# VHH binders against o75319, part 262

Target 1, 181 residues: o75319
Amino acid sequence: GNHIPERWKDYLPVGQRMPGTRFIAFKVPLQKSFEKKLAPEECFSPLDLFNKIREQNEELGLIIDLTYTQRYYKPEDLPETVPYLKIFTVGHQVPDDETIFKFKHAVNGFLKENKDNDKLIGVHCTHGLNRTGYLICRYLIDVEGVRPDDAIELFNRCRGHCLERQNYIEDLQNGPIRKNW
Key: E = the ipSAE of ESMFold2; O = the ipSAE of OpenDDE; V2 = 0.75 times the mean of E and O plus 0.25 times the DockQ between their complexes.

## First folded at step 17 (VHH; framework vhh_h_nbbcii10_fgla)

Design z117
Fold by ESMFold2-Fast, scan of step 17:
Structure z117 (fold): chain B 181 residues (1-181), chain A 125 residues (1-125)
Amino acid sequence: as target 1 above (181 residues)
Amino acid sequence: QVQLVESGGGLVQPGGSLRLSCAASGFTFSYDRSYALGWFRQAPGQGLEAVAAISGSGGSTYYADSVKGRFTISRDNSKNTLYLQMNSLRAEDTAVYYCAAKYPWLDSRSEYDVWGQGTLVTVSS
């Protein structure tokens, strides 16, 4: 269906670049078929995403889509110049090691190929908050050696919303480091 | 230059097994995880069919319904080689088998654009 995701309107469309990293987080863009249920000010299509990123004087080099659905927009709705990676990630539960490793490999591959530019890795789930924040923070903790509380604070500040899922926060603070490098 | 070379094809009887290898050069599987790898086949007079694929990270695999449970795709990063283990072979599996690479693997829209020359598998009595 064309049903807007629960609470989707409650969240800012796009956060700020997380300083010292290549990450930017946002909520899921909605293709044109959803606009019938939205006021003009509420619309956030794939085109709107790229316009908002450009307004921040930033450029996307990769989109990582963590939703467990393909109904919100099609990869074909994105510019051909920006790679799109789908990692099907179930909501509510902490992402498994396979998902974490896929995310880490994608990020490292992007950074290796884009060392001579400043393009961003855009990450989203439905709200751009829990799955998105978990995987970004997990990368910063496990790969970059950032303290868990610092990673969470940085994400919350730049996204403009705080991580809500207590099990995600608990895993980030007290869970094991997933080493696979 | 990125290059793929298949080997291991041949004549095999129905119910038999065969292992195909695909040797990569110009990149390394452990270092250049940006490549997704797959096996495709083309039977005489038929179109190209995707058989199996493995992600650049090695964390996910795909199999066509016709081969699921019989074929296993794997990669050995230390040998820079992709494999296809084919068990319980049927006459319908007769085809030229191609290995292919897709770069960057992380782009779901990108196409397989590095192809081997193919290796013939014939399943007959």
Scores: ipSAE 0.000, ipTM 0.207, lowest interface PAE 12.5, mean pLDDT 86

Design z118
Fold by ESMFold2-Fast, scan of step 17:
Structure z118 (fold): chain B 181 residues (1-181), chain A 125 residues (1-125)
Amino acid sequence: as target 1 above (181 residues)
Amino acid sequence: QVQLVESGGGLVQPGGSLRLSCAASGFTFSYDRSYALGWFRQAPGQGLEAVAAISGSGGSTYYADSVKGRFTISRDNSKNTLYLQMNSLRAEDTAVYYCAAKYPWLDSRSEYDHWGQGTLVTVSS
């Protein structure tokens, strides 16, 4: 079997939709092969993800996977109608400008294509916290003009866990705005 | 290895219709549905023009103003094929038509990653 990600069990599976945005954050779903290492109440498969989103009366229109691995689940484990985007993002370090711009382009493209609905952009890394929170907050700050502390507070509240990486927090609060276009 | 192959081009009279097909290999529309797909054209002596695009889910489409109401883009995930139905053709639609695939998601400012070889459409009486 494959190894369960370190500390994965410590985090809530899915946060709440971030009000005023199309974002929802969650930890990485784990395919069936991981379930032998989990109690039934600890399981969080791709199917479980969609069930939990539906329980919130929300619908996913896009999943952005920020993990630097393909071992946790397969895109085919997701419903056919939900687009899946992989942006390989290294953990522990602030995402580079190329990664930030890819994320922004994907979000902007989704929003332009989905003006006629209220479908959500689901974003996850391994824990749905540091890389996920950084890129969502970076988008809100750089594109939507949200104040850094307000973006971080909104993410923390809706995710149910606070951003942990001090280098990520520092970059969001005091780093340069990443301009593109 | 992603490859796109266009077919269906040819000679047609003004007011006529053609359907272009683009067969994809190296990815599947069902599995890799994050790929947005589009049609571009290049008329003799002109630059490349975006014609139409369809999202990975097939739920959203884009059309250039020059083709709105005349052209329809569609996809068949089971056949891994993209289509462009071209109606009410005009002389100015004469061009080499290219299919293209883009990852990530559709945006007019983003570049397409994979391109076919093109198929010639000639509209002439």
Scores: ipSAE 0.000, ipTM 0.152, lowest interface PAE 14.2, mean pLDDT 84

Design z119
Fold by ESMFold2-Fast, scan of step 17:
Structure z119 (fold): chain B 181 residues (1-181), chain A 125 residues (1-125)
Amino acid sequence: as target 1 above (181 residues)
Amino acid sequence: QVQLVESGGGLVQPGGSLRLSCAASGFTFSYDRSYALGWFRQAPGQGLEAVAAISGSGGSTYYADSVKGRFTISRDNSKNTLYLQMNSLRAEDTAVYYCAAKYPWLDSRSEYDSWGQGTLVTVSS
């Protein structure tokens, strides 16, 4: 189906780069077939994503797609030069350890292979907020040693929207550090 | 063309150790950092299971829950060889072990499409 995700229009398309990191978060881009349901100022296609990131003087080197669907855009709509990684996550529940480690593995590998440049890791779920914010913050806490409250505040400020799901926030603040597999 | 050749399989008793090797040709570990390398296994009557993987940069490793803490994946760039050190082996580790490569590793549009022929590991008393 061509129905727009619930509340998708409520969120800023792309956040700002999170200072001190290679992360940038955004909501899911919608392919051309969705544009008939959107005003011109509401459109956010894969092309729009890359244009908005360029407007911030940034460049994407990797896209991590956390949605549990393939209906919103096709990976083939992305430039061949930008890797696309799909990690299927369901909404509402805290991502399991397997998902967390897949995310960490991808981020660590990207950073090692991109030491010579300043390209960003773009992360999105449907709204670019709860699953996206959780996994980015989990990485910062577990791998970079950032304090949970500082990671959450940094993400909220840069995304332009606060993490909404209390179970995600609670796990980040009080949950165990997930060690590598 | 990528070619992978496994070796090191055999019969071992429970609690024992084995080291599997995978000799790679058609790319060089030191120069081709965009390849992912992994070990997969298939037990009798079961499907293919991912065991361990290592990124082309060598900075990231993955292990299945069933082998974590017992198996270690590593690579030797000078020999262009991937290793799987298997410790504390159990009967359920009995399987044919396959070496596989994926390019580019960080892209879900790519698949593990280069496979070795497999090496049999039997854990039995």
Scores: ipSAE 0.012, ipTM 0.416, lowest interface PAE 9.0, mean pLDDT 87

Design z12
Fold by ESMFold2-Fast, scan of step 17:
Structure z12 (fold): chain B 181 residues (1-181), chain A 125 residues (1-125)
Amino acid sequence: as target 1 above (181 residues)
Amino acid sequence: QVQLVESGGGLVQPGGSLRLSCAASGFSFSYDRSYALGWFRQAPGQGLEAVAAISGSGGSTYYADSVKGRFTISRDNSKNTLYLQMNSLRAEDTAVYYCAAKYPWLDSRSEYDYWGQGTLVTVSS
């Protein structure tokens, strides 16, 4: 069925924009069919996502969906004017190099095309934390030269939750830079 | 890996219609709106000409002035297929037609990255 993802209610729906970047992280939106299992204050639909971002005086220009499923919401639930990119990632393991490069290419392409505006890149997995935080931090470290501890601290502060997976943290701090030519 | 395969080319009379198909593999139209898709053509002894393009969402289209009002680009996300519906065909439309994909759509500086093998369209009485 339409079962709520494990621990989904434990996380804030949307973080804050990460200052100095175009990133904003959030947990997976749930389409209206899930709302029968949620109190009104727990609902977080695709429409709720856009409303919460507007409440912060921000605007989404791209959504990158890192979940390994399309069960929670469909691209058709999003405004047609907002590009949507699906990168299938499994939970628990560090994303592979192909996934990292796809993410970097999407981000770089968005930034080049949106240099004259301040629209945000929205990134989510199921909880908007581990896979989401890993790929955003990996981009900041590898492309923008941010120190790993600084990238992680910035993400944690803006998301409102700390990266939980030790293997992700270890890879960000001590792993190789994934440099594409 | 991204692959594109065209089909539907052939001989058609002036004023006739033809629909080209481009089957894509290596990405999903339903899940990935980052790929821009387009049709290009090369007439005998001429250079490559952009004909039509469609955004990853399908919400934006481009047409060359030479085909505007006669050709329609569309995509079928369930079939992972790009189409070019060609109406009111003219002798000047005779060409090899190529489908192409660009990733990401948001990178306006990128040329098309992936190309099909081409399908011949001949418009002749």
Scores: ipSAE 0.000, ipTM 0.205, lowest interface PAE 13.1, mean pLDDT 86

Design z120
Fold by ESMFold2-Fast, scan of step 17:
Structure z120 (fold): chain B 181 residues (1-181), chain A 124 residues (1-124)
Amino acid sequence: as target 1 above (181 residues)
Amino acid sequence: QVQLVESGGGLVQPGGSLRLSCAASGFTFSYDRSYALGWFRQAPGQGLEAVAAISGSGGSTYYADSVKGRFTISRDNSKNTLYLQMNSLRAEDTAVYYCAAKYPWLDSSEYDYWGQGTLVTVSS
């Protein structure tokens, strides 16, 4: 439908680039059909996303969409120059190993093909917080060897909102690393 | 923050021994060969030279011809520490020794971590 996602207005549209990484996190963009339910200052379309990234002097090279729906926007709403990857995640539960490995594979492939530029990997779920923060932090911990608390702090600071789901935080801090993909 | 800190350097006489340690913080050593660890050195007026390397599992090692039979690289995953045991030291081994870690499957300098170095002087 045309319903604005619950609590979507509570979150900043786009965070800042996470220093030392190629990641930037944001909440789900909403296509034009949602704008009749939003004030002008609340609108965050795919076009608005790219405008806000450019305002930070950054450029997107990949979007990873973690939502379990296609109702918010279509890949066709994005510039043809930016690859789009859909990884369906249900939320609430810690993503399974297959989902984690798909995310890691996509990130590793992007970095290998984009070593000669500084383009960013944009990651979002509905709010750009729990699923998004979990998978970015999981990547930093498992692949880049970042300490869990440092990864979480970096994500929270750059996103402008703290990870909310205690089971996600617990898995990042005390759970097993996922070494194979 | 990812950090590698070398220790154990110092002055030693020819024929002596030293053990260098490299303590890693901000990341954890792995059993699955996900990254390689190594020692490099730079002697006064010379370029950087690879000395020894060990795979993530510890199952594969490399040594420069100049140190084979004298140096032994090892790792302790429980202590997150890399070691270089140096025996039968020669004046030519005088150098600043650097610890390094890299993720070989990513083939990117962004994931290479280097310590600040520890000086080894072989002289009376």
Scores: ipSAE 0.000, ipTM 0.076, lowest interface PAE 22.4, mean pLDDT 83
Fold by OpenDDE, second read of step 18:
Structure z120 (fold): chain B 181 residues (1-181), chain A 124 residues (1-124)
Amino acid sequence: as target 1 above (181 residues)
Amino acid sequence: QVQLVESGGGLVQPGGSLRLSCAASGFTFSYDRSYALGWFRQAPGQGLEAVAAISGSGGSTYYADSVKGRFTISRDNSKNTLYLQMNSLRAEDTAVYYCAAKYPWLDSSEYDYWGQGTLVTVSS
């Protein structure tokens, strides 16, 4: 169906590029069928996503979709020039090692293939916050060696919302580093 | 493991006051910013009734019409404790009071975690 996700309207549609990284987080864009349930100013479609990214003078090079459903929009709604990767990620729990690995692998692959440009990795879950924030921070911590609190602060600041879940924060701050390859 | 433990219940005269506490563990008020916390009650022979709720930010509160102006929900982040100040108590306030917590990322209208409850008896 086209039920609006719970609290979806409460979150900024698109964050800012994370300085020193090629990450940008956003909430899930909703396909046209959802528009009838939204006020005009609440609408956030795949097209709106790209427009907002453009307004920031940025360009998406990859979209990683962490939602556990496919009902929000279709890959066909995206420009053909932007790869789309689905990583089904269960909500409200720390992603498993396989999910973390998939995310890291995707990011590393993108960076390897896009050394000659400055295109961004767009990451989203439903709200573009908890799952998204965790995996981005996990990458920064495990791969880039960023201090956990710095990673979290950076993400929160750029997303415009703070990670909400203690288990995510705790895992990032005190959990073990996950295998990168 | 999330746990909620209510306390402060007891016997009180009509018109009296009582303060309930709910000690939360397994999550931290300062970190879990988007959760909802609430008080519910169940009177003898009656169903569960929502009494009061507070948003994770603390900026929004809800009260049942039956308790508006008499009850106040609050929280102390430093103690990770939820409170229900009950003033001007009435006989009809007699019930087992439950503390509950909800995470907004769960697609459910139901609260996810519940305490064991504390009995409040208002009687002459």
Scores: ipSAE 0.000, ipTM 0.250, lowest interface PAE 13.7, mean pLDDT 90

Design z121
Fold by ESMFold2-Fast, scan of step 17:
Structure z121 (fold): chain B 181 residues (1-181), chain A 123 residues (1-123)
Amino acid sequence: as target 1 above (181 residues)
Amino acid sequence: QVQLVESGGGLVQPGGSLRLSCAASGFTFSYDRSYALGWFRQAPGQGLEAVAAISGSGGSTYYADSVKGRFTISRDNSKNTLYLQMNSLRAEDTAVYYCAAKYPWLDSEYDYWGQGTLVTVSS
């Protein structure tokens, strides 16, 4: 128990806002109980997340948690002013159409209710890379009409790490457009 | 644990007014603004009817055609309470009224329900 996720230290805590969108991606924050296994510069708690977002002159309006676990932090560890949405996803497999639909629906709903502000949708899985990057890129391709290679490049640049899973990349580039948003 | 508790039901005469309250616990309206909140009713021998709904931000409202212009839905985030102001009540408004909450982004059933409060409109 209390084990740091495999390779979690290999990734930058928080990316930058993806220009032209409301998305920002980050790795899973770890509650205070994990800090005994981390050097001070490696700590990334829920509080650290909000401090880093503020340092970029940005504000979170929604957190979408794509992990299949609740062990890393609890919604109660987040500021009371920021909504939290859990979409359970398993790693390694391309998210199914139902999961993709839920993600698109959540994003569209947030944008509709936040049209008069510039608050961000924060998205994370364990590393804030494969599941996170897939769903953000899938949204940009299917809903916003962005070319697949452009969406992937934008995500990679802003996250500071390239999507790693070839099956995710292949689905984004060559898979069908899912028009169930 | 999310709980919704309705209050304010009772006997009223036709043309009267009544205000229902729904107290939320286990989540806060400010923290969990992702939840849409609504009122449903079930008249004797009938199915559930959606009456009114308000978005998590409070910026959007919905009303059933049967209650438009007579009922007003509102939320008070500081009191963690949802309200339904019912004016110009009619015998047809007699029902058990339920408070409900759902993720507004999910095109699905409401996730949490109260126990209901009875409203009887009768002379």
Scores: ipSAE 0.000, ipTM 0.126, lowest interface PAE 16.5, mean pLDDT 83
Fold by OpenDDE, second read of step 18:
Structure z121 (fold): chain B 181 residues (1-181), chain A 123 residues (1-123)
Amino acid sequence: as target 1 above (181 residues)
Amino acid sequence: QVQLVESGGGLVQPGGSLRLSCAASGFTFSYDRSYALGWFRQAPGQGLEAVAAISGSGGSTYYADSVKGRFTISRDNSKNTLYLQMNSLRAEDTAVYYCAAKYPWLDSEYDYWGQGTLVTVSS
């Protein structure tokens, strides 16, 4: 259906590029059918996403969608020039090793093929916060060797909202490094 | 988890035709455009050979020289199914055929594989 996700309006649509990385986080854009349930200033469509990214003088090179549904927007709503990857990720629980691996694999593949540009990896879940933040931080920690607290702080600062889920934070700070390929 | 299930294999005479299907689950063709899909085959006593591949968008295809002009790879997003149309079959096409999926920007091996379906071309 066209039900607006709970608390979706409470979060900034798009964060800032994370310095030293190719990541940018945002909340899920909503297709046109949702607009009738939103005030004009609350609307955030796939088109709005790209406009906001351009306003930051950035360009998206990949979108990773972590939502566990397909009802929010269609890949057809995105430019064909921007790859779209769906990784169904269950909310509220720490992503499993397979999900983490898929995310890392996708990111590394993108970086390998995009060494000659500065295009961004756009990552979102519903709110672009908890699942998104966890997987980005997990990557920075496991692959880039960033200190957990530094990764979390960087994400929070750039997203404009802080990770909320204690199980995610705890796993990032104290959990084991997950297997890399 | 991504699963691939091949079907359509069987016995066919030289010069005949066969269409293989690969039903995919765990990802959707229409949404997961970052997955490249491919067909591989392994003949008795031989190594694994790439046969055909199609990009996530479906806009690009690749064929091994041995099958060019005879085989066609395609996908149906509505059915989440990959196909391999095999025409003008030869005895040397006899093999177990596998469906596979991978991210197109990775040079590594395909990440997901089916169990395979046997194609036997014999008089």
Scores: ipSAE 0.021, ipTM 0.413, lowest interface PAE 5.4, mean pLDDT 90

Design z122 (at its last look DockQ between E and O 0.71; V2 from the best seeds 0.00; counts 0 for: pae E 12.3 > 2)
Fold by ESMFold2, look of step 19:
Structure z122 (fold): chain B 181 residues (1-181), chain A 122 residues (1-122)
Amino acid sequence: as target 1 above (181 residues)
Amino acid sequence: QVQLVESGGGLVQPGGSLRLSCAASGFTFSYDRSYALGWFRQAPGQGLEAVAAISGSGGSTYYADSVKGRFTISRDNSKNTLYLQMNSLRAEDTAVYYCAAKYPWLDEYDYWGQGTLVTVSS
């Protein structure tokens, strides 16, 4: 089915580039079949995503999709030049070490191969907030040495919405550094 | 998680043809455009040689000079399978052939099959 995800309309489509990083976060784009259930101003398609990124004078070099379903859009809806990576990430719980490792490995590989440009890594889950914010912050804390509260504040400000899930916030603030990259 | 399994190796006479297959599991070709796929070989007593590669999108191919015009790499996304069509085989093509996959933005292949032996002998 083409049900609009719960509360999806409540979130800004795309955040701002996080200064000093290569990250930008957004909610899941919805393919055209969902648009019958949306007002024109509510639509946010894969094409709309790229238009909004261009409006910020940015360019995506990788999309990391953290959802556990493919019903929202197909990778074929994305420009052929943009690599797409799916990391199935279950909701409700702090991502496990394997998921964190996959995310870090993808980011580090991207940064190595894109050291001579300024392209961004776009990250999304369903709402572009809790799973997305957790993994971005986990990377900044573990790999870049950013203080937990500073990473969270930067994400919240640039996404335009605060991380909501308390177990994620607790793990970021008080959990161990993960050295699995 | 990602597994690659080669098949189709065997004994063939010089000038003959052989088609190698590599079945992938743990990712789906149609939505994991992030992986580049390749074939490598190791002849007896020799190092590992890159033979052919195809980009995750399928738009770019690479061939070693020694196989250009004789070998063709291809992929069938509906079957999650990579192929190497080997024509005009020579004794020098004798090797264990490996299927491999990597993220296209990395320099190294992360995933490898167990290999399949190709012997070209009269």
Scores: ipSAE 0.000, ipTM 0.255, lowest interface PAE 12.3, mean pLDDT 86
Fold by OpenDDE, look of step 19:
Structure z122 (fold): chain B 181 residues (1-181), chain A 122 residues (1-122)
Amino acid sequence: as target 1 above (181 residues)
Amino acid sequence: QVQLVESGGGLVQPGGSLRLSCAASGFTFSYDRSYALGWFRQAPGQGLEAVAAISGSGGSTYYADSVKGRFTISRDNSKNTLYLQMNSLRAEDTAVYYCAAKYPWLDEYDYWGQGTLVTVSS
């Protein structure tokens, strides 16, 4: 169905680019069929996403969709020039090693192939917060060697909302480093 | 959990036609922009050769020079299946054909099928 996700309206549509990275987090954009259930100012479509990114003088080079559903929008709603990756990620639990690896591999591949530009990696789950924040932070910690607390603080500040899930935070702070390859 | 399973291989005479299928699981073609798909082949005693590829969006296709005009790569999102239509087959087309998938921006394919044998012989 096209019911609005719980608490979806409570989160900022788009965060800010994370300084020193090419990551930007946002909540899931909703296709047009959802608009009838939203006030005009609450609407956030794929088109709105790109407009907001442009307003920040940025450009998306990749979208990673971590939602565990297909009902929010279609890849066809995105410009053909922007690659789209779906990584079905179950909510509320720490992503498994395979999911983490897939995310890292995708990001590393993008960075390798996009050294000549400054396009962003847009990452979202439903709210663009917990799953999104975990995987971005996991990458920064495991691949970039960033201190866990620094990664979390950076993400929270740029997203405009703080990671909420204690199990995610705990794993980031005290969990083992996952393999990068 | 991504799996690719090829089928449709067999014995065919020179000049004949064959259609290979690759059934994909673990991802959905309705999200076809997530994966680029391709066909590879390995002839006896030879290395792996790229045969054909289709972009994640489906807007671009690639063919090896050796198969241009004869082979056609396509996909059916409703069936989550990749196809390779092979026409005007030649003896040199004899090989094990593999289906593969990768993220569009990556150079290497991450997922491979088990392969299906195509033998072109009179």
Scores: ipSAE 0.542, ipTM 0.811, lowest interface PAE 0.8, mean pLDDT 94
Fold by ESMFold2-Fast, scan of step 17:
Structure z122 (fold): chain B 181 residues (1-181), chain A 122 residues (1-122)
Amino acid sequence: as target 1 above (181 residues)
Amino acid sequence: QVQLVESGGGLVQPGGSLRLSCAASGFTFSYDRSYALGWFRQAPGQGLEAVAAISGSGGSTYYADSVKGRFTISRDNSKNTLYLQMNSLRAEDTAVYYCAAKYPWLDEYDYWGQGTLVTVSS
């Protein structure tokens, strides 16, 4: 398939870096084959992603792709110098403990390896909102000890869109801390 | 859950050949190309030795000096399987062989198989 994801055009391509963290969130980039269905100002390719990050005076050191598909772009569309990690997550459901652990492990490993630089961890799902926001907030709460409401507010402000899925918000606010690393 | 399962070990005569396989589950080679994959071995009474490694793209390989020119590492993304082709086997190649996977930004391999025994003996 070459169809544009539902509501993809409704979201900002890239958020701002989340202050005090190494995270930046964005919606899924779309490879060249999708551009036939987009106006020039709507295009957001892998190249456009890196240009927009550079315009913010930031640099990506890792991309974590949370989509359940590979149809939107290929790892080969990314610079060879930027590691790419695929974590298949189904939308609508709160990510399971295995998925949460994998995300935390990747983030911790990146931070340990990148102590001497300020490169960012880029995280996206289809819209860069619900799965993306959940896993970033879950990391901040469980690992960094951030209060749930503060983590959610920080993500919402920096992404430019509020988390929409009530079950995700409920789990972040009232769910258990996941201690399996 | 990321899981690696080795197979293909056994008893072989010096000068013989064996092909080890490592079947991956919980990630796919075609989608998770960023994983670096490797083979390690542990001989009786000795520590763990790195044998061979292959990059996520499959474009770069590493071999220990002890196996260079005799062993070949390869990956098959369609079968989600890592291989080690072992030729011209020697008694000193006798060991338990482990498959391992890591993200490129990690110094250590974070996922390991349970191992498969290779015995080279006349």
Scores: ipSAE 0.000, ipTM 0.164, lowest interface PAE 15.9, mean pLDDT 85
OpenDDE, second read of step 18: ipSAE 0.408; ipTM 0.736
ESMFold2 (binder alone), look of step 19: mean pLDDT 80; pTM 0.818

